# Designs tried in a protein design chat: VH-VL binders against q9nrl2r1430to1533. Part 259

Target 1, 104 residues: q9nrl2r1430to1533
Amino acid sequence: GGVHELSAFEQLVVELVRHDDSWPFLKLVSKIQVPDYYDIIKKPIALNIIREKVNKCEYKLASEFIDDIELMFSNCFEYNPRNTSEAKAGTRLQAFFHIQAQKL
Key: E = the ipSAE of ESMFold2; O = the ipSAE of OpenDDE; V2 = 0.75 times the mean of E and O plus 0.25 times the DockQ between their complexes.

## First folded at step 14 (VH-VL; framework fv_nezutatug)

Design a21 (at its last look DockQ between E and O 0.78; V2 from the best seeds 0.00; counts 0 for: pae E 2.2 > 2)
Fold by ESMFold2, look of step 14:
Structure a21 (fold): chain C 104 residues (1-104), chain A 121 residues (1-121), chain B 107 residues (1-107)
Amino acid sequence: as target 1 above (104 residues)
Amino acid sequence: QVQLQESGPGLVKPSQTLSLTCTVSGGSIDAGYSWHWIRQHPGKGLEWIGSIYYSGRTDYNPSLKSLVTISADTSKNQFSLKLSSVTAADTAVYYCARGPYTSDRYYMDVWGQGTTVTVSS
Amino acid sequence: DIQMTQSPSSVSASVGDRVTITCKASQSISSYVAWYQQKPGKAPEPLIYAASYLYSGVPSRFSGSGSGTDFTLTISSLQPEDFATYYCQQANSFPLTFGQGTKLEIK
């Protein structure tokens, strides 16, 4: 949790947001557009929320930051069948994240 | 950071149920990960037993399917293995492990230290 | 089930040697292979995921390569702490399966 770690978290989140496959993860899923989502997904999270937590210094450990990002992907795979556009995007973005996370 | 530790009896009689618990520390079992049981037979390789996900869903090795139950207790930050009707062939070192929850690739990035279970009369 | 076959079953080598261990899948698994190191009496430890990516803290003398069915783990300059058994694992589909192991021994 030093200044260097906070900068690294922000840089990683920026790279995730800029990735072509970030579109399912930018903001929380709309209950109006996806009525059953919150009946299935108990701990919703998205990149905008993670970025706000980084900006507010709410992550005390790198593992807490990594866990939120992994939860974001796990929610995607839990809700979306394997052959959907959302799951495929999640698969590619998670693979990118795993490479970038080694730098933490 | 995340640490896993197996616990349970080291000796089990044939036909009984083997019951093991994995305690997670430095992280949460309901974080978005997959949680696995793997065993290693004496002088042999590793065998995946099954997995439980943060959502409570499970996958089991078909070779053990009717004999295995994996469950989680989020209040204790633990997940457990029950293997029924054990025989001497179930003598092994049992590991718990964690990996990312994914749609198409399943790695184990954290392992417990292992617990030796002997099935003997 | 996808079978993972490792070669050789054992290797005798000296400190400083280059060692290559291979793993062959019974069908294509893309790059979905992990490698683990296991020392006697200890749990396996992760080395490599996705065929070629080192986990954090793994020495750079370890490398992995391959795609499809043929995969390798290479130790470029063997150190005393590297004498262990090495396992590959296919991560492509259930049931998850491991190679039978390659024991790396002091010559």
Scores: ipSAE 0.494, ipTM 0.875, lowest interface PAE 2.2, mean pLDDT 91
Fold by OpenDDE, look of step 14:
Structure a21 (fold): chain C 104 residues (1-104), chain A 121 residues (1-121), chain B 107 residues (1-107)
Amino acid sequence: as target 1 above (104 residues)
Amino acid sequence: QVQLQESGPGLVKPSQTLSLTCTVSGGSIDAGYSWHWIRQHPGKGLEWIGSIYYSGRTDYNPSLKSLVTISADTSKNQFSLKLSSVTAADTAVYYCARGPYTSDRYYMDVWGQGTTVTVSS
Amino acid sequence: DIQMTQSPSSVSASVGDRVTITCKASQSISSYVAWYQQKPGKAPEPLIYAASYLYSGVPSRFSGSGSGTDFTLTISSLQPEDFATYYCQQANSFPLTFGQGTKLEIK
C-alpha cells in the first residue's frame, strides 16, 4: 500500500504515546489492579481509545479531540494524588500536550 | 469553539441571593475541565469566587465560602453561582471561565464576556 | 492565602518600547503562574500559563519567565493593541489569587 500522511490528530497521538510519561495513559486502567477505579471515574479513556477514534475519523473538530485528551488527564488527577508517579507523569505529559495542541 | 455566556438578573436587592448561570457551548462541561466564577468590582482587580470540576467537586474562596454555592447541570451544559445575603460590596462584573484540569493547578483559558450585577435597594 | 504583588501598578510607555511587569508571590508557587490581558469593558484574555508558555494565538512579543516567587511578563516591542491592564495569577493553591493589576498606558 501507499504511504499516507498522518493527520494532525494522528501525529499528536503518536507524539503523546512516544512520550516518556505516557505509561499511565496507554490503555484503560485494569479493574483487577485498581478495583475502585471505576467507582470514581465514570468516563474512562486512554490513548489507545483516542487513537482508535482518530483512525475512525470520529473527531470532526479539534475541540472534540482536545476534550478527550483533557478528560484523560482529568481522570488521572481526579483519581491520583498529586504526589503519585501517575499524577506527576500526567502533569508533564499534559504540559507537553498543551504546547503541541497549539499547532492544531 | 468553546464559548461561555453569563446570564442572570443585573439588579439584586440587599440581603437577597444573587443567582447567575454560565451556559457553555461548543464543548461539554463533563469533558474534563474546571469551571470558575470570578468577579471584578468596579475599577478594581479580579477576585476568584469558586470553582466546580467535571467530577462535581467544588472549591470556594474562604472569604465568600459561607455565602457561595456553585453547581452544575450537565443536561443543560451549564454551571451556576449563588451568592446569598448580598450587599453593595457584591456589586461587580461577574465572569465565568473554563480552565484545563490539572493536578491542583488552575488557569483560565476561556472566559465569558461577563455580566454586571448591581446590588441596590 | 498567597498574595501576588505586581509592579508597577501603572506604567506609561510608547509603541516600540520594551515593557516588563513583575509579579511577586508571598511564597513559592513553583512555575504555576498565569498572565492575563484585560482591555476596558472586556473580559480578561489569557496570555501565558505555567510562567512561560504562551497561549495559542498570543503574539511572540509576549514572554514570561520566573519561578518560585518572582515572575515577569515582558513585551519586547509594544504595539498599539497592547495597551491594557495585565494581571498575574497564581495557580498553585487555593484560594486562587490575582495580582492587583498593572495598567499599561500610552505615554
Scores: ipSAE 0.400, ipTM 0.849, lowest interface PAE 1.2, mean pLDDT 94
ESMFold2 (binder alone), look of step 14: mean pLDDT 92; pTM 0.950

Design a22 (at its last look DockQ between E and O 0.26; V2 from the best seeds 0.00; counts 0 for: pae O 5.3 > 2)
Fold by ESMFold2, look of step 14:
Structure a22 (fold): chain C 104 residues (1-104), chain A 121 residues (1-121), chain B 107 residues (1-107)
Amino acid sequence: as target 1 above (104 residues)
Amino acid sequence: QVQLQESGPGLVKPSQTLSLTCTVSGGSIDYGYSWHWIRQHPGKGLEWIGSIYYSGRTDYNPSLKSLVTISADTSKNQFSLKLSSVTAADTAVYYCARGPYTSDRYYMDVWGQGTTVTVSS
Amino acid sequence: DIQMTQSPSSVSASVGDRVTITCKASQSISSYVAWYQQKPGKAPEPLIYAASYLYSGVPSRFSGSGSGTDFTLTISSLQPEDFATYYCQQANSFPLTFGQGTKLEIK
C-alpha cells in the first residue's frame, strides 16, 4: 500500500539479496541448466521478479509480499532434496527472512 | 490477514467417518504453505493428526496411519480431514492450522477457532 | 517419536511475578521448538518459534531459550492476560509432538 510499506518491502528485498545464501534465489532457474525444473515447479518466482513487483507497486498488502517470498522458499524445498546446497541455503535464508519480516 | 475456520458435524456415531473442512480466507491454500490438522482431547494436550502441503503431498501421524485422509479443494480454498472408524477416544476439539513450508520444521503461525466433535453412541 | 515433557504441570503466581516453564525433549532437537499460549475456550496462539524468536505482536516480557534437549519459556513480569495454559512443540521431525501443557493460574 502506502509509501512506508513500499520502502519496507524494498529494504527487506535488498537485505535478502545481500545475504550470503541468496545465490539460489537471485533469478529464475535456467531451463538450459535444469531442464526438468519447470515440469515440477508451476509457480516459479525469484528475488529479481519480487523486486520488480515492489518497484511496480504490485503488492497491496504485506501478506502478498510475504506470500511470494515464502513461495520462493517452498519451490526450493519442493525441487531440492534436504541435503543439497540449495536446500541448506534456503533454510538459512528463510530463517533470516522470518526474523526480518517481524519489522513489517 | 489469513483466517481459518473449521466446519463439520459436532456429533458422530462410533464406527462412522468423521469429516471436517477448513475454509481459508485472506490467502490461498496453493501458495507455498503447509496446512495441518491438530486435535485436543478433553482436559488434555494437543495431538498432531497430519498435514497437506501446497504441492498436494501429505504426512500423517503414524498412530492414525490408514484411518486418516487429508485432502484439498483449491477451487473452494479448503482442505479437509476424514478420520474413519471413530471411537469415543476421538472425542476432541479439532483445529486446522497453517505454517511456512519447509523440509521438516513446521511451526503453526495461524490457527482456526476449533470445532468440538463428540463421538457417542 | 520425540516426547516433550513440560514442568511444572501447573503453577500459581501473582501479577508481577517472574515465571519459568521448562520443556525437555527425549532426544536432541537442536533449537526446533515452538511455544503456544491457550486461554480457556480459545485456540492456541503462537508465541515463539526456533526456541527464542518472538512472533510479531508478542509482548517483550515473553522470552525463550535453550538448545538440544532443554528449553525454557520465561515471563518476566506477569500481567492479568498471561494466565493461560502454555505448550511447547518440537518441530525437528515427524510426528510433530507437543508437551502436555503447563497451566498458569492466579494465586
Scores: ipSAE 0.421, ipTM 0.858, lowest interface PAE 2.5, mean pLDDT 91
Fold by OpenDDE, look of step 14:
Structure a22 (fold): chain C 104 residues (1-104), chain A 121 residues (1-121), chain B 107 residues (1-107)
Amino acid sequence: as target 1 above (104 residues)
Amino acid sequence: QVQLQESGPGLVKPSQTLSLTCTVSGGSIDYGYSWHWIRQHPGKGLEWIGSIYYSGRTDYNPSLKSLVTISADTSKNQFSLKLSSVTAADTAVYYCARGPYTSDRYYMDVWGQGTTVTVSS
Amino acid sequence: DIQMTQSPSSVSASVGDRVTITCKASQSISSYVAWYQQKPGKAPEPLIYAASYLYSGVPSRFSGSGSGTDFTLTISSLQPEDFATYYCQQANSFPLTFGQGTKLEIK
């Protein structure tokens, strides 16, 4: 994307990272801490990875950026039951993302 | 690309059980998505019936919950709908659909072509 | 249950027109709204999710906006293939519910 688009993506990622509910999403899940995670989640992703992709200008369309963010949330909801802190945090952060992403 | 196809009897008698199957091709129902049944009465709008997830968990429309059963067969890459004790009010086009898996938010991003079910004596 | 009140129920327009369809939720649903297009004898096709995001392949003349309770679908310049029935859907909570639909007809 263009400079403005890249800046918008960067800003959005920064806002997501700074959000109180970002803690489940900051980096990839540790296989040591969660041994079965990668048996369930086949397309792992996290905010640090998305940030790197933004920095490398790998997103040519806003839809591609959005897809990765949605994948991140999907993974969370797939692995974590609804009543977990992770799922609840994800729900709130996703709502925040959907609102902020309207600016893209 | 993922495709969905509904199948089942197009005619069901009152008080009997409506049974439909959705066959998924071009993708697996094992993980990552939610699977839905939606119906549309003739000349009317859309009504969500229920959903099933890769874990086997289901959600149903409360208006139909007592009469609805949704199940999945991963070995056949299918999921099914059973609606018991049907009446003329259950005459509709029935759609199966796929959506992303979320904790509590669901859209339908891929639809079957729909199958018409008529309830008549 | 969350009711989605869609308006208008029907609208007549001409090619090239700007068309706006609205959907009002009975309670706040954040941005969890989808829009679908349905042509006669066909299954609904997704247009928009999360109030404002276009699905891949959807023409840019389509746009969605809104948050809370009031949402809009806009077609900036109507094309012949756009005459159809449109539905909004709330994805905020179960049971999932749809608007009653808006039939967009040729004037």
Scores: ipSAE 0.021, ipTM 0.678, lowest interface PAE 5.3, mean pLDDT 91
ESMFold2 (binder alone), look of step 14: mean pLDDT 91; pTM 0.942

Design a23 (at its last look DockQ between E and O 0.05; V2 from the best seeds 0.00; counts 0 for: pae E 12.0 > 2, placed apart)
Fold by ESMFold2, look of step 14:
Structure a23 (fold): chain C 104 residues (1-104), chain A 121 residues (1-121), chain B 107 residues (1-107)
Amino acid sequence: as target 1 above (104 residues)
Amino acid sequence: QVQLQESGPGLVKPSQTLSLTCTVSGGSIDYGYSWHWIRQHPGKGLEWIGSIYYSGRTDYNPSLKSLVTISADTSKNQFSLKLSSVTAADTAVYYCARGPYTSDKYYMDVWGQGTTVTVSS
Amino acid sequence: DIQMTQSPSSVSASVGDRVTITCKASQSISSYVAWYQQKPGKAPEPLIYAASYLYSGVPSRFSGSGSGTDFTLTISSLQPEDFATYYCQQANSFPLTFGQGTKLEIK
């Protein structure tokens, strides 16, 4: 909703992007470079897209913003086996997100 | 159009530390990709040495792990290789390379020009 | 470690020939293979990723196939610029490993 929530969403997205474990989530996975990704992941999303949605005021509720962030992690865990660097980074970044999201 | 360029000494004496730097242009080392060192032995072909992510995470070839350090300097847009206690067996052409943005598959989609390193007395 | 074994080690061929190079993995790597071309005195250049997908700008006479342990690179009609050394690389798990190379020479 309001201006406070939009600035909190932007602050949170910036913190996520700056986190060391954000590397799997910065941009959408390339279909050319990873051809099977979009056979498995039907609702792709990444931090650059979420940040643009914040900038365009597309989130009406904090729950919509949180849902996109959680979808991002869910996609990571669905595509990547648990022992992969991507899944481990996702686990750590998700834990960081949950701590920061308590401010919402 | 990302470009990678290796630099460092071409001649190193046995037991010394080999230090090489890869300078990245046309893109940021901070973002989204993995960065690798590979060497090519005259009679043995290509060997992956190790990699670094923008996060600072490293993975090393187990055969070299105690001898290798890979690091990054984001202010210079560079990543570097140190290989300690070199011998004649470390004579090779050394390449830096980029792995594409992906979940866990590292195809080398951009290569540097290569730099020849000779280990000799 | 996953060993990548290429065959043959060298091929003598003429312009216009069809050439097939084989790469065998010591264990299943799904489709996670790349192929590189290296011309004398130059760095390797990427040709194929994920066993069968060509990088942009790679001529359509190059093709790749395979899954599991057996992979092939095929050049359907050799051109003068194709005489080079070819390497496969598994991208399935660390350490990343390369085949020993196949040198393609003019007859």
Scores: ipSAE 0.006, ipTM 0.606, lowest interface PAE 12.0, mean pLDDT 87
Fold by OpenDDE, look of step 14:
Structure a23 (fold): chain C 104 residues (1-104), chain A 121 residues (1-121), chain B 107 residues (1-107)
Amino acid sequence: as target 1 above (104 residues)
Amino acid sequence: QVQLQESGPGLVKPSQTLSLTCTVSGGSIDYGYSWHWIRQHPGKGLEWIGSIYYSGRTDYNPSLKSLVTISADTSKNQFSLKLSSVTAADTAVYYCARGPYTSDKYYMDVWGQGTTVTVSS
Amino acid sequence: DIQMTQSPSSVSASVGDRVTITCKASQSISSYVAWYQQKPGKAPEPLIYAASYLYSGVPSRFSGSGSGTDFTLTISSLQPEDFATYYCQQANSFPLTFGQGTKLEIK
């Protein structure tokens, strides 16, 4: 395959994944490790899923991409108390995203 | 682009219930955001009324003494405000707004145009 | 509740002037402050979030700074369209609260 220039969405996902605070968001929460997660979170999502959607060109508008990212954060904040490492990481990563998303 | 529009009666009698609806277009209220009601008394500053989130959770300003109810209808892409037992002090421009859903940190990044509600006999 | 106290309540300035508006929180709110601009008969428009970050489309002459309890909004060189009322807002805890506003008028 040929080398393709990353789209703005692809590049932003890469930057999010590489961020130090991305660890809660890299993949879907394990139902085994967190048995009640999916009883609370009805629309689970993670960076690997978003990356896949980007690769499949499923986002027609930047707003759709942004919505999924915001869903990812909202899930985190819905499930995790604010004093948890996950919530703190999410807060920082979201702030980073908000700055980067302005470039879309 | 996402847009918000307030609607409802501009005149309410004292002791009645103020009912407003915020219609969202260009985006879904189904997930990922916080949705807020803010009001501004004539010639005064801004007052946060309450918020609703995609999960259905709500937060209200304690100063309104449990007179506020905020609800959402995802099928209509709307969220609503009900303020019971209104008085002249509830006369204001009412705004709905959107913000990100963060860890208890909420900004308002998109606002409706506002709707004037007058409480009068 | 967290009180946000803006200073000054009003200020007169000319085009090209540098203007500074301050907001003091009654307790530490980290950097969770937003600034809004409101023109007569219009809804507030967001300028800054998280104390120092500009929303997309906001001119670079606007800047925000501060942490803890003291925050500042600065307009480096006033333009005609900048005459309006400005509000700070704390996003640290409920209930969300706004400053009383600063009216920036043309001299």
Scores: ipSAE 0.240, ipTM 0.809, lowest interface PAE 2.4, mean pLDDT 93
ESMFold2 (binder alone), look of step 14: mean pLDDT 91; pTM 0.935

Design a24 (at its last look DockQ between E and O 0.79; V2 from the best seeds 0.00; counts 0 for: pae E 2.2 > 2)
Fold by OpenDDE, look of step 14:
Structure a24 (fold): chain C 104 residues (1-104), chain A 121 residues (1-121), chain B 107 residues (1-107)
Amino acid sequence: as target 1 above (104 residues)
Amino acid sequence: QVQLQESGPGLVKPSQTLSLTCTVSGGSIDAGYSWHWIRQHPGKGLEWIGSIYYSGRTDYNPSLKSLVTISADTSKNQFSLKLSSVTAADTAVYYCARGPYTTDHYYMDVWGQGTTVTVSS
Amino acid sequence: DIQMTQSPSSVSASVGDRVTITCKASQSISSYVAWYQQKPGKAPEPLIYAASYLYSGVPSRFSGSGSGTDFTLTISSLQPEDFATYYCQQANSFPLTFGQGTKLEIK
């Protein structure tokens, strides 16, 4: 097959995943490890899910893509106190995302 | 794509409660972000009133805290402002706005068009 | 509360001019400053977040700088559509607070 250029969404997801602070967001939170997570977070999402949606061309607008990413961060800050490693990583990654999102 | 629209009575009598609603379209208030009320007295600057998050948590301006209640109705995709015991000083254009959910930086990236509320006998 | 003091309160300028608006915070707020543009009868529109980053669609003639307590919004070459009131906002601590505004008028 031929080499295809990544879409802007694909490219940004790649950059987010490769970021040092992506570790809390790579996949959905484990119910086993965090039993109460899904009692608190009603719309869970992670980068692997977002990547899949991108690959399936489910995002028609940049705003839809951005909404899912922001949901991901919102979930993190909703569940994790600000002094946790997860929240700190999320803060940095979100800042990075906000910069990159302006290019979309 | 997201749009915010303020609605409510444009005239309120002194000592009554000002009640406004912000209707969000093109996005869900239950899917992240932070939601804010800001007002602007005629010819004056901007004053933050308070914020609500999708957990239901609220933050209020201390200068108004005792008089302000912000709530959300996810079924209607709305969030509301109630300001009790209004005076002429509460005459203003009231804006609802959205910003990202953050830990330490709160910007407003989408605003409603604003609605004028006049407090008068 | 953190006070944001803008300077000047008003400024008259001509198309093509370089315009600088300053915002001073009463205490250090890192880079957590936003700038908004408001035209008469309209809602504020976001220009800059985190002191120096432009929102999508904002012309490149706008720029922001600063950290700590001193922040600056610069319009490198004023255009007719830029005449408006500008507000800074500290985004770091509650209560969130705005500068008193800078009205940019045509000379």
Scores: ipSAE 0.877, ipTM 0.944, lowest interface PAE 0.6, mean pLDDT 96
Fold by ESMFold2, look of step 14:
Structure a24 (fold): chain C 104 residues (1-104), chain A 121 residues (1-121), chain B 107 residues (1-107)
Amino acid sequence: as target 1 above (104 residues)
Amino acid sequence: QVQLQESGPGLVKPSQTLSLTCTVSGGSIDAGYSWHWIRQHPGKGLEWIGSIYYSGRTDYNPSLKSLVTISADTSKNQFSLKLSSVTAADTAVYYCARGPYTTDHYYMDVWGQGTTVTVSS
Amino acid sequence: DIQMTQSPSSVSASVGDRVTITCKASQSISSYVAWYQQKPGKAPEPLIYAASYLYSGVPSRFSGSGSGTDFTLTISSLQPEDFATYYCQQANSFPLTFGQGTKLEIK
């Protein structure tokens, strides 16, 4: 968690947010609009929450940051069938993330 | 970072159940990953045995499905392999591994050291 | 099940050589191939995922290419630490399957 690591985490989050396929991940899923989501997904997370955690220096290790981003994708794949727009967007954004994470 | 370590018996008798455990350190078994068992027969290639996901779902190699069970123990940060009714053909080095959870494609980005299991009377 | 056939089964080469290892899938697997390096007595180590992407810390002399059924791992200038066995893996569908391995040894 030093200043250099936090800058790298912030830069990666910005790249993810700017990606065309970020739309399912920007904010937590609405419980009102998707009532059963929180019955299935026990550890919800989204890009705005991850960015807040970076800004508050809550990640002690790069692996903790990476794990939150992977959890975000895993929740998407667990909730959404493969053929949905959400799962397809998740697949493309995860692939992009794996490339960008090499820069850490 | 994340480290995986296999543990279990080095010698198992035919017809017994092989029981192995993978201990995860530097990360959580509940993290959104896929957790795998792979084995390597003496002087031969690698064979995928099966996987368990952070959700608790499992997938098994059809060639082993009736004989294999993979489970997880969150409180110990471990996942385990049980292989029943072993024969000499089950002699191998057994690896646990981790990969990203995806819809349909899996790579192993972290491997354990491996543990040698010999099935012999 | 998708079979992965590697060639050659072994390669004898000298430091500085360019080495090419191929892997052929029994049906199209898009680009869902990984490559692993295994030294004697050690676990496999990941080199490449999605046919062509290097894992962090993998030297740039390693490269991968291919799509569909035909895939290649190339070492552009062989180093002493590269003598090992190399495996391809299809990640496209269960059961996950590996090539039989290519042993790279000193000439």
Scores: ipSAE 0.481, ipTM 0.873, lowest interface PAE 2.2, mean pLDDT 91
ESMFold2 (binder alone), look of step 14: mean pLDDT 91; pTM 0.939

